VHH binders against FH protein interacting protein FIP2 (FIP2). Designs and how they scored, part 7

Target 1, 298 residues: FH protein interacting protein FIP2 (FIP2), of Arabidopsis thaliana (Mouse-ear cress) (q9se95)
Amino acid sequence: METSSNLSSMVRLNIGGKKFCTTIDTLTIREPDSMLAAMFSGRHAMCQESKKGYVFIDRDGKHFRHILNWLRDGVIPSLSDPDCSELLREADYYQLLGLKDGIKDSRKEVGEVEAELTRIDIIKCIQTERVRFRGVNLSGIDLSKLDLSLVDFSYACLRNVFFSRTNLQCAKFRNADAEGSIFHNAILRECEFTSANLRGALLAGTNLQSANLQDACLVGCSFCGADLRTAHLQNADLTNANLEGANLEGANLKGAKLSNANFKGANLQRAYLRHVNLREAHMEGANLGGANMTGAIR
Short names: E, the ipSAE of ESMFold2; O, the ipSAE of OpenDDE; V2, 0.75 times the mean of E and O plus 0.25 times the DockQ between their complexes.

## First folded at step 1 (VHH)

Design c08 (framework vhh_gocatamig_d2)
Fold by ESMFold2-Fast, scan of step 1:
Structure c08 (fold): chain B 298 residues (1-298), chain A 119 residues (1-119)
Amino acid sequence: as target 1 above (298 residues)
Amino acid sequence: EVQLVESGGGLVQPGGSLTLSCAASGSTFSIYDLAWYRQAPGKKRELVAGITWGGDTVYMDSVKGRFTISRDNAKNSVYLQMNSLRAEDTAVYYCARDEWGYSYEYDYWGQGTLVTVSS
């Protein structure tokens, strides 16, 4: 019979009306930077409730069996071209980069603009002390868990790159295009994001202390539970960003756009909020003790 | 310490060409990553082209195939060859030095040179 320990790790999923039972380990280990892993690993504070409940996902459940078999056993299914295309769409939705690459490799089907360097190429470059990747196209590659501190990604194309649990301390992303990139629990202390495009990026649980995000596009970004103490956010666009529970103590937000930004439970003590429109932001439970709000609209 | 001085801007007709030059003065003998930015009225300053100390280049999508960035390290200068100019290319063009380092960096900026594409 199944033990209490096994039962406590189980997850019930309803994928578009199709019901599946699996484990947290199955959903999180093989593709640790996927949407599924983010939902169930507890790395993102917003997804914590999903770990305990019956979870509905509004997707076509037809091919989810193949997703679970990939996540459990690393098996790439042998499917007809139409079914393969359907599975690729689902793999893309859940951000299962390994599955997506495996299917493309098995079929020799490459319809995307390929990154110029692979994960292995980057590792080799770092080992030979090459730390400059300026203007390089690395879109879609997995750079999770690597030590990329002090590396220079300025002007690089980094759309949908995985940087989960990556050490990026003092790394440079000036004018980089990192739209949709995943930085969950990454170390971004003192990194440089001036004028970078981070639209829709996932930065929950990151350490962004003293990071420079001046003039960055942070539209729709998630910073839930992030540490942004003393960060520079002057003139950054935080429209629709989620900063719930984030620590922004001493951060400089002068001239930042906060339209529909969520600061519920955030720490804004001693933050610099001059010339900021706070009326469209959600501030319930935010701590504004000692904040400079000269010229702010409330 | 460095000073950047742009030149070569002016009025040109659509389809025409211009070469912008940026000369760096100061006591630095190290080669740096260099970039050309532009800013049209009412718009944000945007990256047009960049060149690394090793000669690798990057271009904004709208100028790929039309603009070429190059450098002369002996003269500590960077150039932007602009071909097939369009009205949308009208802007003040700025030379910037981006210094690779281990801390927050501020670009050294020139005063800018105006490029006007108009018939």
Scores: ipSAE 0.000, ipTM 0.102, lowest interface PAE 20.3, mean pLDDT 78

Design c09 (framework vhh_brivekimig_d4)
Fold by ESMFold2-Fast, scan of step 1:
Structure c09 (fold): chain B 298 residues (1-298), chain A 120 residues (1-120)
Amino acid sequence: as target 1 above (298 residues)
Amino acid sequence: EVQLVESGGGVVQPGGSLRLSCAASGFTFSEYWMSWVRQAPGKGPEWVSSISGSGEYTLYADSVKGRFTISRDNSKNTLYLQMNSLRPEDTALYYCAAYDEYFGSSEDYSSQGTLVTVSS
């Protein structure tokens, strides 16, 4: 009857293993320009990847209830700083501009130094000539979807910057502070991240082929589904990092710290794993064919 | 729901001029950047010009600098592109886009475009 009729508008979501039920209206009305609205308004084809008709989205489902509460009722949750940062990253992924603004308004810090340049300033610079942003403070700005290939961000402060779908091929981030930055689906091929701080950064779905991440802090980073083929990760700190389903074929992880790192379903064929402690990593379903494990603990 | 409707295209001879318009609805027009993107037959999309929400900042591709002028009227929710000294290589379908200074968003926010043909 009535319940059956109401269910015709229902959407079943599987967000990284967490299941949610909502309506098309909830997903499309409040943020009509969002990725979620695009997925369910017919602008993009829906992906159906699970039993019982769930639409699978490869994201952390921990805070998705807060996204639904925002989309349904316009509620900005009151969360701790770490949880608020996690929700902001999810809001960026789904392109929920209203939620992003609401979170930033609630979390604005008194006395924090504002970014030295705006998104507009960066666009002007790259349109005229190759520009160096060495040592510049760009924290919190949105640099998504820009062509920033070959740009030099070495020594820059890039905390919580949005680089979603940005072309950063061959860009330099040596000694940059990019803690909490969002790189979802960015092109980072041959980027230079030597000694950079990427603690808690989101690099899911990125192309990091042949990138140099030597001595980088990658603690708590997400590399889910990332392409890290032939990347240089020597002495990188991957403590608590998530590399589930990542492709690390031929990557060099010599001396890397892998404490509680998740490599479930990762491809590590022909990777160099010299002097790493593999017993602290989660290796279920990982492919280690041809890997060099000389001096590794396993 | 965001809607963008382009108009003003047509056939013009080399050296001629055209003014394109984009009528926007479904969002707070004055708070968002607007861009023009073109797609020539058999080629991928090429970014042409962008203007800030206030109109204070304008950006142009090197191929159109000095010939094209982007402007907006926030009271009418309308974006414009004044195209002068047109060349055969300017022949393309022209789209307007919100939130995207380069490529991609025109697929999300613009459907039809307006055709500009520069030929004798």
Scores: ipSAE 0.000, ipTM 0.108, lowest interface PAE 20.4, mean pLDDT 79

Design c10 (framework vhh_6fv0_2; at its last look DockQ between E and O 0.14; V2 from the best seeds 0.00; counts 0 for: pae E 18.8 > 2, off the site)
Fold by ESMFold2-Fast, scan of step 1:
Structure c10 (fold): chain B 298 residues (1-298), chain A 120 residues (1-120)
Amino acid sequence: as target 1 above (298 residues)
Amino acid sequence: QVQLQESGGGLVQPGGSLRLSCAASGFTFSEYAMYWVRQAPEKGLEWVSTIDWSGGYTYYKDSVKGRFTVSRDNAKNTLYLQMNSLKPEDAAQYYCAAYDEYFGSSEDYRGQGTQVTVSS
């Protein structure tokens, strides 16, 4: 019980360059078990910009207004699916469990979020040369064996979609949510997956040559036998991913997280492994010939 | 470089006890609040406990209050979590985190963690 935690005091926040003013009560009362409440109830937990008196948090400030509205007034915002997903990630970071539940329950109340288009609708769109499906919800549909090359799925919700043997060459999935999607033997050459969520996705036997997977969430993904030659995996999270027998020749894994990742029998010849902790990965039988391991551990 | 190394996990029967430790290096441990977070299979990262820089103020997830006790030894740069009356729902990978290293997401987790299994 510090005296500072007993007072309603103004707080100035800098969230990734976006500035907000609120009170300690707003940050602590509605979600008392959150990280935000813990930060402002304690003394030395705060990271502060000393010159201006701002507490700096290195997060995306785009949706922080909605976090403050929830904390102050209990308001669950009505947002598009991509914006809801972004807000949900921020709520998860701050451990705002009430907000997370409220967002999920709000989606359930308005009905289960169903795919906006069917397989037949997509086929018709492609026939009429429509290649943009940005922010569209296609969760659970079967898009297997289609020619979807050059299609733009950026910001789309693609959870549990079937892309088996689909041609997705040069398709765009920037910031898409493709958690649990099945890409078995798909062609993903030169695809753009920057900042995409592919948690638990099945990418065995895929052709991902020169694909851009920078900053992607690849947690628990299966890449068994996949072709990842010259792929860009900088800062990707490969925690618990299975890359057994994958070909990563010349791939760039600078800053990638490899905790409990399986590289058994993988080809990492001439890969860039700068600042990577290799001790966290299973490397039995992996070929590291000519790999750049500057700043790597082990 | 900030490094956090958890230990002390294991298999225990319901009602049993475990003491987790976290060895910290690469930052001034005594100036930071520390957190324990956990992740069970098929669940997101969950905040469990916070202890302020001094060790004088502690905060707990409601379901662990009265059963878990967080503490710290600033001279040894070590964080502890004493877990008593363990329940099956406490089974998870446990991680420690400093304020600037706590991400609230499995994509941003720190260290390898320590596994706690509760089964008969």
Scores: ipSAE 0.000, ipTM 0.148, lowest interface PAE 17.7, mean pLDDT 79
Fold by OpenDDE, look of step 2:
Structure c10 (fold): chain B 298 residues (1-298), chain A 120 residues (1-120)
Amino acid sequence: as target 1 above (298 residues)
Amino acid sequence: QVQLQESGGGLVQPGGSLRLSCAASGFTFSEYAMYWVRQAPEKGLEWVSTIDWSGGYTYYKDSVKGRFTVSRDNAKNTLYLQMNSLKPEDAAQYYCAAYDEYFGSSEDYRGQGTQVTVSS
């Protein structure tokens, strides 16, 4: 008779097509301030049970087992650097602060150069006028939700920095190394990313209007749903970049590398696509009205 | 050499209007988005408006929306900013700017600016 009460706490999840089974306790106890906890604690009626009893989350399920294991056992997985970065992105999405910290700590043990400043240090600095972090190592720190507008990060090491929902309007990132950094839903209008390394960065949902990304390494970046209107992307490397649903109206992509770039459903109206090679780009549903395609290879 | 020359600033009363111009040379003007920035005394540089290369898209700082209009004449290599209903808080040195890898090592290229003063 005791077996029936345990079934009522079972949760079925569909994460991007991968199915998982867990319990309410697993989702709500270890990280009570997480998105998952909020979803399943009864605080928010958000869980529309699908007809089959699965709660669907539209995220990559690749690392979700690690998330569940963390929530169950508090164990940080041993992963490669790329996989760790991916897991960090997911942890950030689900607002799993403990997991984020754990992953960061595990990386410190592997001899990664510690950030020269803490989040608190930066908060103190930005309260002062004309803040410059040129050449500073801020790798791995959390700068999410801060107002860092007009800050100069040029030549800085910003690997795996969290900039989610940060205001970075008119900030400078010239020659910065921001590989693996998370800019999800950040305001990046008029930012200067000239020759920056943004390999593998998460830029989904960002506002990059009139940002300068000339000569930037944008290999494998996610720009899903990003606003790139009037952005400068001349000679940028967008190999394997995901620009699905991005708005690139009036953007300049002259000379950009677009091998295996995904422009599905993207708005490229009045884009400057002179001298680009689109042979390997995915252009399904892209709007090219008024685009300058002179010299483009299709 | 890239050159930007702003003009059209001056003294106006609150509610007045000015039209700024920016003459561009030394680069292919028609290939670049252009923007206006301003700097008030004791304040930092702030973005005002941007226009794409074709002039088909414009956007503005919230505080100037509905009052300022950016435009361009690519045949004349000239950028414009029509400023209507000017307020005291609009008083600043106004600059036009462009993005280019050759415009400098550390900063976006801007002209000398033109002074806008709003006083009763």
Scores: ipSAE 0.025, ipTM 0.530, lowest interface PAE 3.9, mean pLDDT 86
Fold by ESMFold2, look of step 2:
Structure c10 (fold): chain B 298 residues (1-298), chain A 120 residues (1-120)
Amino acid sequence: as target 1 above (298 residues)
Amino acid sequence: QVQLQESGGGLVQPGGSLRLSCAASGFTFSEYAMYWVRQAPEKGLEWVSTIDWSGGYTYYKDSVKGRFTVSRDNAKNTLYLQMNSLKPEDAAQYYCAAYDEYFGSSEDYRGQGTQVTVSS
């Protein structure tokens, strides 16, 4: 039996006020080229700090538990995008290349399809009077804060694209696949989305005035606070959509599927709700003044 | 069968006026909101204005507010667009359309439109 040669010294860490206990082996073995390994591989420096209590590191300790668990047993945490970005910042500071690579690879395993064009390619193309990207695959790229008005994306694959604060006025998305795309505060006035797949898209705060969403798949979309005045939503599938606080004044929802759709506080004044089933929709506080509900189920 | 017939277009000088009409048949006109869209060469359809089924509430694209007035006469099944202070950027083919199950996209259920041309 080994008697004492495998013992690892305990260390106490104070990371921006959050306190942790671990071993020198944990801090040094999995990532030997890291800042933590360098800091704790010198026995002279560690002896002095251990006698004085905690080793202080002036960093945000919010995600340090994830760093320690990576160093202990190679676990890559499942985090939301904001939290993942914060963890990557800390991983970069500590020079934890294995963790950085693991997080990057984990996000790609979620089924990302590589885009055919880059953001720079798109920027170069929009310098023309007329831009067409029909049928191209742009999935996963960042098109935020660009002027893409009048651009033709019909039949394109646009899964998980970032369109935040993008001007897409009068752009065409007929039969496009924009599943999971993010349109937060985008301008989509008068866009053509006929038969587009927008399943799970985030359209909160968008300007969709007079947009054509006929026959679109809008399952699970968020339209919180969106402006949908006079939009064409005939036969759209709004199952599980969140339209809380949306402005749908004058919008045409004839024949739309509204199962479990949330219209809390929505403005539906003068909307066309003919032949819809309202039984499964949530209408708390919705304004239905002047709405046409002929043939609706309630 | 839905029929929409636009008329009243023509050639005008900048600052001039035109009145467009849209005669509707084949559906109960008074039950539907109506709208005007336009298409300039090499551009997509652009929304111009909307009027609700009763005629009591109107909406306008910002660039035409104060210059254009949409109206309807439900007894005559007719939609109107009064266009004043016309600018070269208003030149386009103008179409009327309705919201309902009888319409797909505006391109599928409109007439040939009426051309507005502004000289200069």
Scores: ipSAE 0.000, ipTM 0.138, lowest interface PAE 18.8, mean pLDDT 78
ESMFold2 (binder alone), look of step 2: mean pLDDT 80; pTM 0.806

Design c11 (framework vhh_8pnl_2)
Fold by ESMFold2-Fast, scan of step 1:
Structure c11 (fold): chain B 298 residues (1-298), chain A 120 residues (1-120)
Amino acid sequence: as target 1 above (298 residues)
Amino acid sequence: QGQLVESGGGLVQPGGSLRLSCADAGFTFSYYEMAWYRQAPGKERELVARITYGGDTNYADFVKGRFTISRDNAKSTLYLQMNSLKPEDTAMYYCAAGEYWDSTYLEDYWGQGTRVTVSA
């Protein structure tokens, strides 16, 4: 038990009314040129001296635990943008350059920014008949069960957005980035996905009748049980996509890439399969009656 | 993304109780109807209970008064409290996320199942 020895090196801090206990080593070793180190190491002329009791610092103590965790263990916390900004302000005050650099490096690595609008903002927009969301960042928000028919999401960033049971009939997603988004059982009839990125998106049970997916990236997408009748899939990349049980009657797949695509039990009657390599696809139980396979590899 | 993981199954005596949990590791839990299904050896998979996002519940007749389905949307967790267990309740229990649409129930996600055995 080293309680009395530890107490002699212990520092008690009162940061704007919040009380913390730590050691002189924690405050001085990791950031030796910081204001905190200067206060407790005695190297600088402006060092404050206190024998016992709390050293008061007139700052917001909300994020001080993150400062101590950085100084003790080198931990850069994972925080929301507002909390990171508050922590950066505190790090700047205490002159913790290593913490500032660590936070900046961490944010560069994620490359993610928060959505520009919330679900409530979108609801207010549709109530005022605003239908244009071109180029907006809505990544990660929940837009499930809304009526978003005829809206324009072209060039928008929609990564990991929830569109479950959303009515998106005739909506536009031209060149949108919807990687990882969920569209389960959504209504996507006659929507435009030309050149959109839908990598890893979940579209099971969707109604995609007559949708335009030309030149879209559909790599790893799930279309299980989806209705793709008369859809335009020319030059789409369906590598590793799952279309088991999907209805593609009359769909145009000319030039589509089907490497390791799963069409087990799919309906491809009267589909246009010109210039596609069907040997790369799993076709067990697929119905190809009346399909146009001119130039296809079988 | 959207993985359902069941837990809480085990061996219990007739008249005993078990609580099953289903954790959603993804973001599928929000706005989906959640359900518990079961499948006994040699039988078809059957619906046990369903709950909407808002908490409205529907139960199969064979569990009414004995089982309670609930959800914690903040924790993305579904529960099934099973009381007065009978040997006939012995089955693999599956968590599912889906919906009722156009006169049918469509389940989009399924868990791997957790086994419940009520000792005879």
Scores: ipSAE 0.000, ipTM 0.096, lowest interface PAE 21.9, mean pLDDT 80

Design c12 (framework vhh_7zox_3)
Fold by ESMFold2-Fast, scan of step 1:
Structure c12 (fold): chain B 298 residues (1-298), chain A 120 residues (1-120)
Amino acid sequence: as target 1 above (298 residues)
Amino acid sequence: DVQLVESGGGLVQPGGSLRLSCVASGFTFSYYEMGWVRQAPGKGLEWVSDIDYGGSTGYADSVKGRFAISRDNAKNTLYLQMNRLKPEDTAVYYCAAGEYWDSTYLEDYAGQGTQVTVSS
């Protein structure tokens, strides 16, 4: 069925004295779980000017055109830092989580801040097929057992997050800060951790087949019993990591740092170990059959 | 500051039944998956059952058809109905927030446990 394009679908808005005209579809489709969408799903619990049919919202209307452009076209505006902060405050009021994420993607978050979204907020986002959580702060929240496959957590702050038994297949964590996060028994097949910080993360029993961990910080990580077959670990820092009993068959560890890494009983058959210092690692009982050790120190 | 208080354990004969309860405080109970894990003498922690925020359940193969997990969000309480108990069900049972049953997680989000003994 074709959506009506006639003027009878229009909504007139008065945002703190500034007037806008748009459609119900514009206000409800892109961010269906927002406060703004909820306001127009039944036209209840809101004020409007009787003679003109305007819905009055007691907010600053200065940046509302950017909100409408986001809702209509998915456009994140390029603004000065003060204007960006003003828009972010309005996006927060209307609960426009997608707009908030887009704005924060371009900003570096310094220091530790409370999580921006709760577990239930993430669940609502996934229900509306929103898969972008770039640059958001989710530190300390419980995301265990959710289906978060294909989601984009690049540049996000994920310190001490619980991802136990979470489906993260093909999820993106490029440059994410996931220090101390817990991934026990998670599905991480083909996920992207390029340049991510996973210092002290717990990844025991995970499925990391064909995952990209290139340039990642894996210092002090636990991979006990993990499946890392064909994973890309080039230039990763595995200092003090525990990979006891892990399966790294066919994994690429070219240039990886293995200082005090524990590979006892690990399967490294057909692994690519060029330019690694194996004397710094604990290799007792490891299977190196068919591994490429050109330029390795052993 | 999560607090979980288990109750309902005890000694029961094979084929008997017990109902475990866990009262939660210090977090928004309805937002979390809840679960039961157990530790039998001389063994590590074993996941038994879980229930998500929407009421969807999971069970270990060893307990399927015998155990039923449920929750009452108004009372912040998790339950485990255990039927047709076997000697191999003898363990300390722990209530846990979320599905993570590793000792690291249990240290932060598990109760003190309740002993279930199935014997004679």
Scores: ipSAE 0.000, ipTM 0.098, lowest interface PAE 21.9, mean pLDDT 79

Design d01 (framework vhh_gocatamig_d2)
Fold by ESMFold2-Fast, scan of step 1:
Structure d01 (fold): chain B 298 residues (1-298), chain A 123 residues (1-123)
Amino acid sequence: as target 1 above (298 residues)
Amino acid sequence: EVQLVESGGGLVQPGGSLTLSCAASGFTFSSYALAWYRQAPGKKRELVAGITSGGSTVYMDSVKGRFTISRDNAKNSVYLQMNSLRAEDTAVYYCAADRSYYSTSDWEEYDYWGQGTLVTVSS
């Protein structure tokens, strides 16, 4: 017989302050292997404002209506590229593979060829100690949560690849094309991104300590809450990048382009800011203590 | 005053070994990445090996397995142990320091440079 906990199918959600009402079936049936399905299939990881109140999820609620519409009706929304990228970040967080595939398919370039290797191929290569993927096309594949430390992706095509929570410590991406890739909470410590294209990539919450991003295209990238301590960003293009709350202590930004870059609340203590135009950046609440600003425009 | 002083260069026969040392002063050594570059006559300056503030290392392909870079933060020094030396390794070797991790060949972008030490592999 049904218990009192099984009698109510309704769920009230608070997603980063935005409130939604749905059902257990909506959250679990379409994507049964997702994080959302796991949370609402009787597992213990629920934070509520009360025993019969809202389940709190500390995520951006802006696009959650699109997640619910996908889970309810199988609808892939038609969105602008920035909104589509934000929705992809959320879909990746909740492990909504069907939604991720649907959005990826809607973003394919005209004439874009499929990836040369699958996720399973990459796993097999790593297990046999083959870590060289130089110049390989891996566009759109899901490499999330893998241990890809020390892997060489130089010159590879990595457009719209998922690297969420992936260990990429000391991995190489020299001259790689990683436009639109999702690195949410990835470990990128001491990795090599020299001359890489990371336009529109999502690097929020990443560990980029001592990473080399010299000459990289970081236009429109999200680094919100990222750890960039001692990173090498010389001559990088950070136009329209979001570094709100990022830690750039001791980072080298010599000659970097900062047009309309957001550094609100960022830590730039002991950073090297030679030849940068600071007038074009949003610096509210940024800590510049001990920064070297020789030749900077203030 | 920032200073990098290289030592340990000299003449060695093919198959021999040398250890280069670089003594640093005038900056917080432990927070800097250090690199060894070399320049042979008529060639561009190229990255040989690098070591980050965290201790991770990078090497050019032709020296991988033969050369080892290391650092001693207590002595403010970086070292390049060179084994199985070849005639093609003949060059002036330069010590360079940068505030952050560096594994690229763009030598003009390093913060600080030494004067160089000559390594000749001959006979």
Scores: ipSAE 0.000, ipTM 0.147, lowest interface PAE 18.6, mean pLDDT 81

Design d02 (framework vhh_7uia_1)
Fold by ESMFold2-Fast, scan of step 1:
Parts: structure tokens; C-alpha cells; sequence
Structure d02 (fold): chain B 298 residues (1-298), chain A 124 residues (1-124)
């Protein structure tokens, strides 16, 4: 039933040679007074059609995906000033007043790119069962104490976000930029941080059991008192990281960079430390019982 | 773009003194209330001290009253924690934090910006 309805509401657009597929609802509901909404609500004369049922619009299609994301999800994209100016010109052409205001508001901050969504917006998204936040800019917002388990923040910009006491069990942060973020006492069990940037992040007291931090940038991170049992840290960069008193029992640190890392009083029992340079780390009082140090420099 | 960088931590003997510094960059320092929060090995975060954005009001956790002094130097955008009569129980990572509420509270979970922390070890 749903497939028939979706097919009949589908619109195919050719914007200056770039092809897009969306729905009538996407084009009309969020900005009902726009020129774009008028084109598809039956209030405006039909535009020129291209081959294979495409509606042709003679505009630059470079930023049209951002227009569709705004119309579909209410997202204001995080872009450079030149790209924002280009998008603003397109928003002006289509008479998307809400998008124009959102872009202008995003420029009022002193050199910082503002978050696309507020704490309340995230709560509303979760309530509507929207748990995918890929590529969204949420920098600087407070997401403390929320249940964000199983949410997908892959490719998101999460700089300086507050995740204190947040439940992030099984959440995804693949390739996310979470530099400077605060995770104090957060639940990060089995979360995915593959290739994420966590430079300077504060992860003290966190539960990171079985988390995947492979290829992550953990430079200058604080893991004081964190639980990293069985975590995957292969090829992670822990330069200048503080892991004092952390529990890394059974963790895999194969190929990890430990330059000036602090492991004082840490538990590294049964950890996998193959091909790791231990001479560059501070190991006073660390427990290395049963650790696999084949190929490690001591 | 507010950034906090703590320095001054280290090893000190019981009864000793140590001064922690936190250099703030980005925005006007005097617009933020400031705080120190610590985490001892294997324990949760503990609020230590707060100072109002004007520097006129200071607050301390009961176990550090009379031993620690919080202060600011607005010309240097720097927050200080002067620690005296240090005890082994003061061993912790000390974090600098900023609060946009004008008056900092002891509810550290509401603080807006945090530093990376500096280790203080009180031991012989």
C-alpha cells in the first residue's frame, strides 16, 4: 500500500543538469509560500519538463541537496561562508524565507559555525523515532543525561558537545568530529568510534567496555578512571592522553601510538600490546600481568 | 570557541602547597563564572570550588574550606586554585570549568566548558 502511494507522490527534478528525486510533501509543507512550493501545489503554471518525466529548473544544482534537506528535515547546513552565500542565493530564488533566515542566523556567531539542532530538537527527533544524525552539526550543544543509545552520529560535527552522564550504549560515531567533547561518566559500552576525532575529549569515569576506537584520534584525551575492558584501540593515536587509573584489561592496543601517554596505575592485564612503543609511555604502577607484548619496544 | 588549559599539577608531599592555573581563551573571561572540579582514581567527579564572574563571590566544598583559595586575574584571563595543607585524599585530576550563569553552582553537570585536566598527586 505504501509503495503505490509513494510512487504517485514522487517528483523527479533536473536542477541545471543535476537529478534529484523527492516527494510533493517535501517540496510544499515546510515553506508553503515559497516559489518552489507553488510549482508543485498546482497554484503555479507547470514548468518545462525534461526527458523521462523530470521537471527542469535552470539553476545551479550544486547546493540543491541542502535545500531538500531543509525542506524534508528542517536542517540548516554547516557550510563555509562562500558556500553559505551560494546557498543563500538559491534560497532567495526559490523564496525559501525560513532557510534564508536560518542561514543568516548561523552567520551571527563570532566565527563559529552554530549547531544545526538544539537539545530540544534532538529530544523531538528521538520521540518521532528519528535516530540518524549523520553529518549533522551539533557543535556546542548540551546532550547531557539523555538516552541516546543506538543513535547514529557518524560523520557528525560534535565539537565541544556535552555528553555528561548520557547513555550512548551502541551509538555510532564513525568518522565523527567530537574534538573537545565532554563525556564524563557517560555510558559508551560497545559504541563505535572508528576513525573519529576525539582530540582533547574528556572521557573520565566513562564505561567504554568493548567500544571500537580503531584508528581514532585520541590525542590529549582524558580517560582517568575509565573502564576500557576489551576495547578495540588498534592503530589509535593516544599521544599525550591521560589513562591514569583506567581499566584496560583485555584491551587491544595493537599498533597504537602511546607517545607521552600516562598509564600510571592503569590495569593492562591481558592487554594486547603488539608493535607498541612502551618507552614513550609513563608506566609507573601499571599492571601488565599476562599482556601480549610481542614486537613491543620496552 | 572558549578554551581552557590547566597547568601547575604535579607530585607534592602531604602538608605541601601547589598552585593550579587555568588560562582561558576565546571570549571575555569576566563574562563567565569559573569552577574547579576534581576526580580521584576510581571515584566520580567532585566539585571543589567556584568563583562568580565578577570575582566577588567564592564557594568551596566542605573538605577544602580553609585550605584552598580560588581566585581570578582578568587581565591575564587566568583562574587559580591555591592549595595548601595538601592531604593524600586530594590526589586527583583537577579540571577547570566555565559557567555562563554569572554565578557558578556546585552542579558541575551544568557547566558549559571544560579543560583537559591536570594531575595532582599527594604522596611521599
Amino acid sequence: as target 1 above (298 residues)
Amino acid sequence: QLQLVETGGGLVKPGGSLRLSCVVSGFTFSSYAMAWVRQAPGKELEWVSSISSSGGSTYYEDSVKGRFTISTDNAKNTLYLQMSSLKPEDTAVYYCAADRSYYSTSDWEEYDYWGQGTQVTVSS
Scores: ipSAE 0.000, ipTM 0.084, lowest interface PAE 25.6, mean pLDDT 80

